# Ledger of designs, part 45: VHH binders against q9m2c9

Target 1, 358 residues: q9m2c9
Amino acid sequence: MACIVEDPQRAGQSNETQIALISGVPDDISKSCLARVPREYHMAMKCVSRRWRDFVCSDEMCDYRNEFNLAESWIYALCRDISGGVFLHMLNPFSSRRSWKRINDYPYIPMREGMGFAVLGKRLFVLGGCGWLEDATDEIYCYDAAMNTWFDVVPPLSTKRCYFACETLDGKIIAIGGLGLNPNAKRTWDIYDPLTRTCKSCSDVNIVPEMEDSFVMDGRIYIRGGVGGSSTAVYSASSGIWERMDDDMASGWRGPAVVVAGDLYVLDQTFGAKLTMWCKDTRMWIHIGKLSQLVMKQPCRLVSIGNSIFVIGKDCSTVVIDVENVRKNKMNGVMVCSSIPKTWDDDIDVISCKSVAI
Below, E stands for the ipSAE of ESMFold2; O stands for the ipSAE of OpenDDE; V2 stands for 0.75 times the mean of E and O plus 0.25 times the DockQ between their complexes.

## First folded at step 17 (VHH; framework vhh_7nfr_2)

Design a121 (at its last look DockQ between E and O 0.01; V2 from the best seeds 0.00; counts 0 for: pae E 17.6 > 2, placed apart)
Fold by OpenDDE, look of step 17:
Structure a121 (fold): chain B 358 residues (1-358), chain A 122 residues (1-122)
Amino acid sequence: as target 1 above (358 residues)
Amino acid sequence: QVQLQESGGGLVQPGGSLRLSCAASGFTFSNYAMSWVRQAPGEGREWVSAISGSGGSTYYADSVEGRFTIARDNVKNTLYLLMDSLKSDDTAVYYCARSTYEWGYMFAFDIWGQGTQVTVSS
């Protein structure tokens, strides 16, 4: 029996004459109107009234915006500074003043390494990790992008992990491999289901320890690990089985990977910075273009929004590649890119990047 | 300042009963769902029970269902956990936590108490 957990906050709404969201306007219309407000103003909207705040922070707001095709994807980067502190940074790529902004301080765990980073809906999750004094952890923190607030999440991971692959698939967070106190952790994956509050642990010998990179494509999770990224595996949720990745495909996975409109792109950093694409039909890697090393500060992470790839490097230096344009304008192998300059004085390493649409 | 302070923990024999209290301050208590979360030594945090802001809805983990009762007094800004038929497995530090939202069956918390030790031992 799916106990529809009624939002306990909604049940306490005493019959207080619910002040209309907008005076003289039915709530349904008001909600529709509010949902059309650009994301950059949502913070201000929350200051209007409690009801506005509640609505803006609700899943209903997201539903409206999705229905109206108004959802805006922002980029979130988990970053580490010189002190070892971990921070969340945000970029609105649609802003006229494209700049990275630091979000509220990570509540509890400064100086963790090897954390997982995942997105579910409007929420970001930071999972696991290890510290100087602590082995791998099972802690889960959640940042709600609409609320602009960090939360502790219960239950934790079933297995303490660090340096593991972390992906979202079918509304679940999948934590794969990594290091932990349990030697078996390396060959295990956890399926964390927020709806059921369950974390299922599974094991497969095909899981590679020391994960370097992962991506989701066509409902499958691809992982790369091992010494020098020599080992790959593919997970299918339908079968629950890990299989070996195709050798041809694996051979070109030589850097950060991102999926754009169903196609796999890799930033090959072995000899400079080359963007390559996996062609499913020919089963070959195609060279798309070269990035200047002057514009890219390693290590880099990739995130995609629409047809654009954001290459995010050290200090959150960002290069934006329009894949569609690059494909059309094969001008002499040089990709036309836009750049977002570094705005911070401190040395920042980008750990992971994700996008959240609201 | 937002604060939660647990009390009522202690040593009890198996089959015994204990009442925990959590005093809340610094926020409108009735506007927030509240939860009890416990952590046994060497284990992760386990959600135990939750109650809506109004107190109209209560939720329990399967492990404590039928044995524990969560309640609140919004006038006194106090959360309670009545624990009956205690077992050795109930031994843990019990934390009071402010629930900010529910997503499915996942609970997110933004404020925690310091915890109170409950030890069930013969």
Scores: ipSAE 0.546, ipTM 0.803, lowest interface PAE 0.8, mean pLDDT 87
Fold by ESMFold2, look of step 17:
Structure a121 (fold): chain B 358 residues (1-358), chain A 122 residues (1-122)
Amino acid sequence: as target 1 above (358 residues)
Amino acid sequence: QVQLQESGGGLVQPGGSLRLSCAASGFTFSNYAMSWVRQAPGEGREWVSAISGSGGSTYYADSVEGRFTIARDNVKNTLYLLMDSLKSDDTAVYYCARSTYEWGYMFAFDIWGQGTQVTVSS
């Protein structure tokens, strides 16, 4: 995708002859009204006029909704089908009929493995990866959830990578370690800034060589590598410094992780599916409950919205767990949760999942 | 259309027994796990017991294990809770709930009955 560079002088000079967003209403008031419309109706709003489409798709609207706590988080799952094809599913968790919907695939995402998946604002990024006959790539693709369309991204990553940790922190996408043509790639990380369209490469001999999982908490990226989480590290983007992870915290990180209201939850899939929570004050893992493999096929991915954890397994079969209720009910052994049925008969694997707030 | 209707609640003395029933309609009863959940006045809901769709697996909260028995009749589309050795702590509104998943002690509940009052007092 070619970046269209705006003329800075022209961006500040509005044309008085533009058609009003709402007849007889000042545009600033109209924008305030339009920004309050629930996200499920935004597709219809884009059909009213070019000015409505431009505003609905704009960073201005997204920023307004975030500022006033109007943003709505929808879930996006990066999936693979039987043929090895990669695509996105989307879930509106607030709809009365919660069901997964496939996003229109254009341009086609390459048939690759070990890709990074990250969210920044209204945009999802798919980064890197390798093919069966092909070494790692540096390509980046972007899905804009407000426009509902794909874009190619330039510049690419500074380092070709697959099977790497990929997270968003401080408005930047950070791609850490992994495999590639450069034998030292496993000890480097790329900092991609989509605002300035720049990518900086850094290196440190202390980076964990194998990437299994990562999460973001308290302004830091936690990574787990090696067999059974034996190698862990913490990256602070503000300082660029790698730190050692708390040993007790690392010991319980045995599966996918998610952070809810500052609390770390892990789904340990080693012997069934057991949900645990890290208690910072006591430095102990607390058992929350078990998830039967009979109803949820591994591997599972986690994403959170509010106080809810979405456990997403094979075929996008989904269970929603209210962790506020789980903490209250752990003495009784039962959580209050709900389910969202799969949408396909095909064997679909979920590679990664993220939420996008618009 | 989908309905769960509890019955069989009432006043009973400590040490007594009571049988709750839940009539199900509007869905294929045998395809779903079912649970009993109770709520004492001014307290949160407490899961009590669950049974698989076939009736082959039963689950009980620690507080009722050995005293309560869950059962189902898939011909009559009815769920039961047989309550023995009742204590004052068992006083609550008892709800019948349909589960969409069966995860050991973690059940999702999508349909609830209106509840039946059980009062244990001398």
Scores: ipSAE 0.000, ipTM 0.162, lowest interface PAE 17.6, mean pLDDT 79
ESMFold2 (binder alone), look of step 17: mean pLDDT 86; pTM 0.874

Design a122 (at its last look DockQ between E and O 0.36; V2 from the best seeds 0.00; counts 0 for: sugar tag NYS H31, pae O 2.2 > 2, grease 24.4 > 24.2)
Fold by OpenDDE, look of step 17:
Structure a122 (fold): chain B 358 residues (1-358), chain A 122 residues (1-122)
Amino acid sequence: as target 1 above (358 residues)
Amino acid sequence: QVQLQESGGGLVQPGGSLRLSCAASGFTFSNYSMSWVRQAPGEGREWVSAISGSGGSTYYADSVKGRFTIARDNVKNTLYLLMDSLKSDDTAVYYCARSVYEWGYMFAFDIWGQGTQVTVSS
């Protein structure tokens, strides 16, 4: 039941003759029409009228687009420049002019490290982090992709954290482990529910304190940490417990991971850049292909949209791998990839990347 | 320029009362929900209360429910927080914030005041 968050701004609209969204058209039809407009034009739509703006920014708009299977996934990257400034970049991967764009300046705390990055619905969350001279924080910032605006969020995390794993599961943000002022933070996780404004803190000795990577698969959160990524754990929301990850599976987790259509892919960077897939049936890692280091600048992050894996490296250099094509065209281990060139002159490190569908 | 300016903070004894004010400028005040958020020393920000643009709906944290009253005067572009039965735990910097979007029970804020210090001490 999508709680239609009634925009409180709508309640105060006096009986002023609500100007129709579209003249001569019932609002329900108008909404249906507006919802069919491609995402690239939503910014322009917001300039038409206040009502248009409100609708475009509403959850109702998202509901329509989801219902009509019109939602478009864009990639968002949290990036750091040479100055230490943190910025959000966006890519429409389906545009004829595929280019990264800087959205808005990070609103409040520049030069943070070890931040969590999560997506819920049409919103991105930046959590925690630390500065050179500052301890870990519990602050949460939210970027609404439809509004194109940053917000402060309250309440904060229950525990100040940096360099922690951050994932979304069942409408909740899970912040796992990391470093903080509280030595116990390393063995704790927070369950943050934005809808209820609650943050539950839990502890488990099986949590690895030094987090390197995480992913969600089949309703479970997988984390890797420890010295050289030697420790793994799996969280099940149903049980609320952390378990050790299967050794066979863990052995191949040697780089950034992404789940595509229920399958786990890892970019193994130990000897070059190899894309590998975990086969659940055989419990083996399968070599899919090799990426040239010439096209990939480390460190890389992975994000998936549909059947495509986006490998996003330094300066937001991006390689796109079609997994379906690669599986079908096993031509001698060479993957056919497309590339999106660097668009910025400055050295940019990609901290994290996520996709948001609207 | 959008601005929020808090006032009315001070030192009060436990069980006492205080009235905070927030003057808003640079935007259509009545179109926005407004909130009070507080931050105690060494602690994170805590949402205290919110009021809809029209003033028709009010929300309170459990910690202040029954003791605090949020109100607004849209003609004067002013937000108020009436604090009764103050406790030592209410000691904090109180911020006025513009709420741009209400996500269920979560509030998102884009503009903050400078804050006003409230100290409850015997």
Scores: ipSAE 0.101, ipTM 0.564, lowest interface PAE 2.2, mean pLDDT 86
Fold by ESMFold2, look of step 17:
Structure a122 (fold): chain B 358 residues (1-358), chain A 122 residues (1-122)
Amino acid sequence: as target 1 above (358 residues)
Amino acid sequence: QVQLQESGGGLVQPGGSLRLSCAASGFTFSNYSMSWVRQAPGEGREWVSAISGSGGSTYYADSVKGRFTIARDNVKNTLYLLMDSLKSDDTAVYYCARSVYEWGYMFAFDIWGQGTQVTVSS
C-alpha cells in the first residue's frame, strides 16, 4: 500500500490534530526530534499517522532541517524512455547501496521535447516543451519530493515556450528564451512565482535565441546558445538586467557546467572528457583532470552535492568526482572517481538533472 | 465509501446565475480543503476555486474572480459554488475535488465527484 495515499478508513476516523506526535512529549520537542531523522526514513515516518505525514511533508520540517544544517540533497533526473514517455528517476547519494529508483506515480506527461526543469525548495517543476507536430505549451507539472506526489493544478507560464533555459533564482523560476507561438519568445523571459500565482514576462535583446545550457552562480543566471554555443548572456539579480558574458569565461564553456562551492566547473568533451575550472581572479580556465578512462555514453549532465560532481549519462549511468580529492592528486594526471550503476530501464535518455534538499 | 456528488447544473442564458452544490460523505469534511474544477469540451481541466477546511480562506482563478463565490457548510458537509454573470465560455462540466496536498495555488486531489453540466447559451 503506498504511503502517499491516505487510507479512507483512517481519514474517516482521524482526530490526529488532537493526538500528541510522540506520547508523553510536547509537540515542539517531538517536531525537533522528528526533523533530525535522516531523509531515507521519512517514507516510513509518513505511514505512522496523519499528523506525522503532515509534519514530515511540511515546509516547517524542511525549514527546520535547513536552519540546523540537517538537509540532505537527493538527485532527480528528468528522463525519456524509448517510447518517448517522460518520467523521473531519483538517487539517494548518501545510501551505502546507491542506486537510481524510478518514480512511477507520475502524471502522463506527453511525448514532448525542450522542456524546462527547475527546483524550488522540495518541489520539482517540468515546464513547457513541444511535440513532434505540436507547438510549444505553457503547461507546468510539479512534483513534491517530500509528499512523493504530483500536483494536479499548477499555474501555467505566461509564454508558451520550448528549448529554453530554466533556472531558479531568489525563490522564483526564470524561463528564458526558446521557441513558441509568440514570435518574441526567443528574446523574452518569464519570472514565475507559484506562491503568488504571478508570472511576469520581460524582454531583452541580450537573450540568446537558441538555448543549449545554463547555470546559476553568485546570484546570476548564465545562458549559452547559438550555433556551437557562440551566444552567451548573464542575468544579474542585483540589477535585474541582462549583460554580455565575459569573453574569456565564455570561451571555455564547451560542455555541461556545474558550480561547486562557488567555483564553475565544465566538462569539456571536445577531445576526450576534460574537467576544467574557471578561476575568477586570473580570468583563466584551469585543468582539473581527465575522465578518459571512465568514458560514459553521451550526453552527460552534471549535478553537484558538497564537494562531489555527479556525471550522469545514458541510462543514468553515473560517475562521481570528488573535486577536492582530485585537486590533491592532480599530479597523477587522472581523476579519482567512483561510480553508480546504470538503471534497469534500458535506453533511457537523461534530459536534465537537479538536486532537492530536504 | 468516500463520495462527492455535484448538483445544480443546467442551462442558463448569458448574464444568468447558478448555484452548484457538492454533497460529501465518508470522511471528516472540515479537515479538507475543497476545490471546484471545470472541463470544457476538448480542453484540459481548469481549476476554478478553492476553500480551506474551516472556510476561512478562499481562492479563485482569474477567469472567475468577482463573478464566482465558493462556500462550504461544514454542518451539512456541502460545498457550494455561486456563479454570477455567466458567460458562454463558462460552459463546462464542473467537478468538486478534495485536496490531498496544497502549496500556494497548486493542488493535488485524491477524490473527484461525477461532475455536473453547466451550459451557458442563448
Scores: ipSAE 0.407, ipTM 0.735, lowest interface PAE 2.2, mean pLDDT 81
ESMFold2 (binder alone), look of step 17: mean pLDDT 86; pTM 0.870

Design a123 (at its last look DockQ between E and O 0.33; V2 from the best seeds 0.00; counts 0 for: pae E 2.8 > 2)
Fold by OpenDDE, look of step 17:
Structure a123 (fold): chain B 358 residues (1-358), chain A 122 residues (1-122)
Amino acid sequence: as target 1 above (358 residues)
Amino acid sequence: QVQLQESGGGLVQPGGSLRLSCAASGFTFSNHAMSWVRQAPGEGREWVSAISGSGGSTYYADSVKGRFTIARDNVKNTLYLLMDSLKSDDTAVYYCARATYEWGYMFAFDIWGQGTQVTVSS
């Protein structure tokens, strides 16, 4: 359901002869045309006029682009430098000159750890976290990718937490487990609904402690935690309960996970770097290929766009794996990958990666 | 410089009324939705009310609905919050905030005032 965010600002615009978006062109056609402009030029478009800016930053723009299948996914990485500062970096994977760019400084709480990172629509959310001298927080910050601006979000989380799993499901942000001032926080999850301005807190004993990783697949949230990732749980939104994950599936979850076109992939780092896939039909993990350790700097995060997996490591060193090609071209078990070099300062840790389509 | 300055806070008895004001400067006030947000001691920030740039649309948290009224004067660049039937639970620092967009009932803010203390006590 496309939440038509009625821009309340549009209702009161007096009959001032609204300057046409494009001179001599009806606005509906103009909007359709503007929506077809590649995402890399949206920043420049915002400089043309106020109306252009407003449109480009509107949900309507996103709706057009989605309708026309023109939405482009960019990768966003929440990163920490050696000073403890947190920054947002961006990669346009479609660019001929693929490079990571620092887009904005974390505006409010420097040196936070254990933050949740979620995407909803064209917005990124940074949730919770703690500092060295600070307790867990319930604060939510939002980066609007179209506006290229950070915002404070109200209301906050229901529970202060850090080092928790954070996922988006059915238009809601789900914050799961973690550490907090409340000892029970580790067995709770929050459902943050931006439409109702509510954050529901729930509790289940099946939530795993010491959260390490999470992913969403087939409308379910999978979490891994415990010592060495020994504990897993699965959440179903339909039932509202947590269940134990299948043992066979859990056994292969030995690193960062990502879902590509409905299939689960894991970068198994126990003996080198192996990409494995969970086969639902056979209930077995299949080895897809090996990554050279020379190209991968741990710790790594995974994000997918289309049929490609982006392995993002230290300093945002990135390896791109085309899953379809790898499946077709099993050349002696070595995956052919493309790499994106680091382009900025050293000693950046990637905290989390997400993709945003606009 | 963009600035929001709250005023009108104070001590009031339960059942009493108070009027908060927020003076805005450094931006086109009428082009922005504005909100009141409050923070009670030891609690997180709570959205209270919002008003569109034109003033044509108003929104209220359930906790204050029917008791509080948000208004604005775009000529004076001032936001108001009329608080009636005040309760002890309304005790908080009240902040004026500029909302950059509204998404459903989620509000995102980029500018905050310093806040004004409201204390409801017998």
Scores: ipSAE 0.074, ipTM 0.529, lowest interface PAE 2.2, mean pLDDT 85
Fold by ESMFold2, look of step 17:
Structure a123 (fold): chain B 358 residues (1-358), chain A 122 residues (1-122)
Amino acid sequence: as target 1 above (358 residues)
Amino acid sequence: QVQLQESGGGLVQPGGSLRLSCAASGFTFSNHAMSWVRQAPGEGREWVSAISGSGGSTYYADSVKGRFTIARDNVKNTLYLLMDSLKSDDTAVYYCARATYEWGYMFAFDIWGQGTQVTVSS
């Protein structure tokens, strides 16, 4: 730690913010040093002092790491076990021993279906949903991935929803439409900002009321819904209007989707799980390859980190596909991939997956 | 050693007032946001109000806004909840809680008091 610089002696410990981060070092230099420590060591750093814990867990550190391209993305899977319990699994894809770990410190999320799952900065949000014997809810649970804790108090949605599209765009969570026991959700969409407790509701009769899947690309939210996934629509944040999706693009959206470096990939979940990519300039879907049934149990969810697509199936069984040179390396239905073993927690369904960069 | 102890609960008529206190010990009180959380016997815990470590920011659940006032005295290490215009729905055990982490209107709590019963009847 060669960046130590002497700092004026601080007053007593009557206020934690008065104690220097590193004795003899100005705090701005100390923060620069601490922000460069790899994420796998952040748990140890939190044990050094209250000031270190506060900084390691702060938005300031996360923002610094993002600005200087130091952020590390870990994967979080929203899972359900056979009893209906909902919980998170976590994967550090950069670890030499890549394995899923269950997050056991949770507030016991009720048995629900049709929940939203979204990321805002270092925080994971589980939103809404409904049970067999209950109406849709406006409840939200939030996990802070830097603090490794669930919040006990989280502002609710303005509209109770289940089976809705839920995405993060421009620093806000957007909840769109839905199908549930409360009819008010079907043709509305909300912009949710947990910091200010603001949640603006809008209505549009063209919103598809039954949501199945969504993704964000180029400042737009693409949604798929309707009977059997037959309807698609696009929300443009810059204009605030709903548009029709390109018919050719929509025709190939037959499974979970992910965006990698501005390119849309979809896993067609037929036998052998076929990965395709939308080519903007030709307006055609390009076949990338197939995944072996021996490697992957369906249904699957997709998440990306860098040029890698993580295909996550039952029990968090995972295949990692490198798509950096996908057009140059097309191999007639055979893809270059690696795998990450399933968890010991058998019989787990993966509801949704997101990455969190810290 | 770390302890939160509530007091000031009791039986009160609808429309009445109560002042709850929470004595804190074993930690630097002013460094922590504090909260009141209540629980009716057959219900889950319901957040009521929170106040920043300095006392400069206060937060209220919609169900109590305008009727309840949270305050703290960092010299006496005491958290307060002034409850006005009490309704039968306010009947609960009221807990004092220390926030381990806060972000806007979001709080995570690590230390809880024993609770004080507030009953609004008749």
Scores: ipSAE 0.387, ipTM 0.754, lowest interface PAE 2.8, mean pLDDT 81
ESMFold2 (binder alone), look of step 17: mean pLDDT 85; pTM 0.863

Design a124 (at its last look DockQ between E and O 0.01; V2 from the best seeds 0.00; counts 0 for: pae E 10.8 > 2, placed apart)
Fold by ESMFold2, look of step 17:
Structure a124 (fold): chain B 358 residues (1-358), chain A 122 residues (1-122)
Amino acid sequence: as target 1 above (358 residues)
Amino acid sequence: QVQLQESGGGLVQPGGSLRLSCAASGFTFSNWDMSWVRQAPGEGREWVSAISGSGGSTYYADSVKGRFTIARDNVKNTLYLLMDSLKSDDTAVYYCARSTYEWGYMFAFDIWGQGTQVTVSS
């Protein structure tokens, strides 16, 4: 009759779970301390242990940082090189030596046009598109900015699409219109929830058939299309209803748009780079200023962080414009701006730019 | 390493004169339009004067026209503001700024100096 002692090592098989995050400190307190470390040091923190890496990459850490207003927004530019390859550049705007860094992690996204680019939480999504050898795809690639790696997303879009409007609203990614194998794709939109991995396809015959641009403001997606942006529409995600865009607002939307603290800014690139702002109260566009072609090569994209608009041109050449005086109605005719040098690699096209807060 | 460094500010009585200088480094100075911008205490920044890259064209805010003269030395990479007939309203921090605008009612500048204080008091 043999006596069998339970294996004490089986209880310890989760070795990282048994090791305190910080020696002598309860894990709840350790997590609160680690979550307050500035984002630029997060890569180093991931090298300490598997437990540290898991926490730094977790939703728990991101949620804590958002709750306590500690989240830091970094800018990611979706770029194409001379070979047609698609990749990311990243900018930490809080660094004293602000410069663009190429993200070298693959997979290599195939050469494609008309892709969607969206942000949800700590993740960037590249959706759809078409190649010179292939029609539209429904594929989704995801870059996790906390893990610093790519993965594919399953399931894909419900509808294969290219040249479509793509925005994030209410925790979902909405892909609107465009072209694809389904000839009715231009009159549909997909509502994709990456967390539940579900996709709903909706249709309406009144959707703008040719997509040029979009932005999100006040819980609504604004889109423009047609030849020269001649038609516009507004989608209210809470109701699922399409509405007409204000005609005066639509008339001034002639380039990339960004929203800063609920106010709409547009960069008109027809004759240089002219920045304007929509004033809701007067229903007029206010002319902010024009950027020198010596600093910036078109085409440009816009992204905002706080009161700063980042104007990102060819090769990631960047001008940062502080619109605080305009936003606070201090109209003295002067704006603070700065310049960030282009990347070292020439002939890089910037497809789209987004910010990710972690 | 792009830098603008102002100098020449100080205390002066009304009706007096002052010359501000701005040393530029880290960029091709002669290719860039340059401006002086001022900020009175508790106020926003106000554009004062501008000069084209070559020095061939100068521009002035109405509040300083006829009293201030902007100049540049593209050999020394230096911008100047000659200030005559100073008034108490001219009291401000004066900034040298590199222009990123071509026209408009708003002015945009990407590189700023640290500023130099000009005080005009009786």
Scores: ipSAE 0.000, ipTM 0.357, lowest interface PAE 10.8, mean pLDDT 80
Fold by OpenDDE, look of step 17:
Structure a124 (fold): chain B 358 residues (1-358), chain A 122 residues (1-122)
Amino acid sequence: as target 1 above (358 residues)
Amino acid sequence: QVQLQESGGGLVQPGGSLRLSCAASGFTFSNWDMSWVRQAPGEGREWVSAISGSGGSTYYADSVKGRFTIARDNVKNTLYLLMDSLKSDDTAVYYCARSTYEWGYMFAFDIWGQGTQVTVSS
């Protein structure tokens, strides 16, 4: 987790008698206590005092929670409604009342398509995109999950892009390929580094211009694109180069992909909905189970938390697959799943989904 | 209503000086970090300078370091940018923006002014 290092110079703590976080308790202890409060109450905590608010919204809070292994992952979905409006929805998957909630509207997200969606720490980033009347953009918007606030981010992307792959690797946002006014955009990737406040553009002929899907596994970025997903490439940060993906692995990448505990899973939607797993040792795709089409509304996106895969479809209909249970209980190929129903009456398409742990 | 309004832009010769102002209203000005951001025609947004709520800390992009000075008057709810030794490359619309959170090296803004045009030309 790239801790955005707060510039220590801001600690010009005016010696004003800082009111203790908790009366009669040292601040370090207070912070430790506050950090143990479940995430669902963080909004209420921010209402207690300015100091509480500041702490809850700080990276320090996240550090405490990570250190204590208290971080809770919530799912965020970038969604488009029938009007073409783009909205962010949130799900606490571990709540007793599992329901999707719409997050505060960002006034500046125009009706855009082909946006990138990435997570860094407690922040979500929406990047690029194109509109009906607008070419590809380089704009970056950020939602801070702790602050529950949208921001405009500077600097923008180095290259205006839409319909590109977007992943996070080593504390950086990587925007790969896509469409743009610049014909070179298709064969380029941008590395956005928040620490250096720079966006570096690189080019490689192995980049597939029409991106369909991407995932990160073992420190590498995998991309699929081309006509019908026929082209794949793998990026290694260590080498800084793109290579062709192995044919055997690529052959089974026939739908949304997600990495769970280091293993690659794909929802193959070619003939129904089949969950498959890539076995690294045998270099074969293993059939894990089938999902009923009745429970899935396409198009679907995948996100993982722990050992669970969340299949998020139209209207944010969600199926939860416990991978460990499925592996253990191969009951005749039927996966035991839980479902989270749609909570809204509006037709919503899920563009992308990510998880944020705080 | 939260509002930022820039002023002071104009045409200046290379090597000249200009002072921009940004009037803030609708919020406690001293509680917020403020920034100047510029956008040249056809270019993306470029962060120029930032100042902490108290005014105790100032930051500058390398491109303007030593030439520009950011300041604020919290009594007047006004942000300033003193621009010296102006260059043609400084030609842009200059925006004042409110920062809600300093993300180290990333600048995030939730409120923008309308901008003021600065043109440096012989």
Scores: ipSAE 0.239, ipTM 0.632, lowest interface PAE 1.6, mean pLDDT 86
ESMFold2 (binder alone), look of step 17: mean pLDDT 85; pTM 0.866

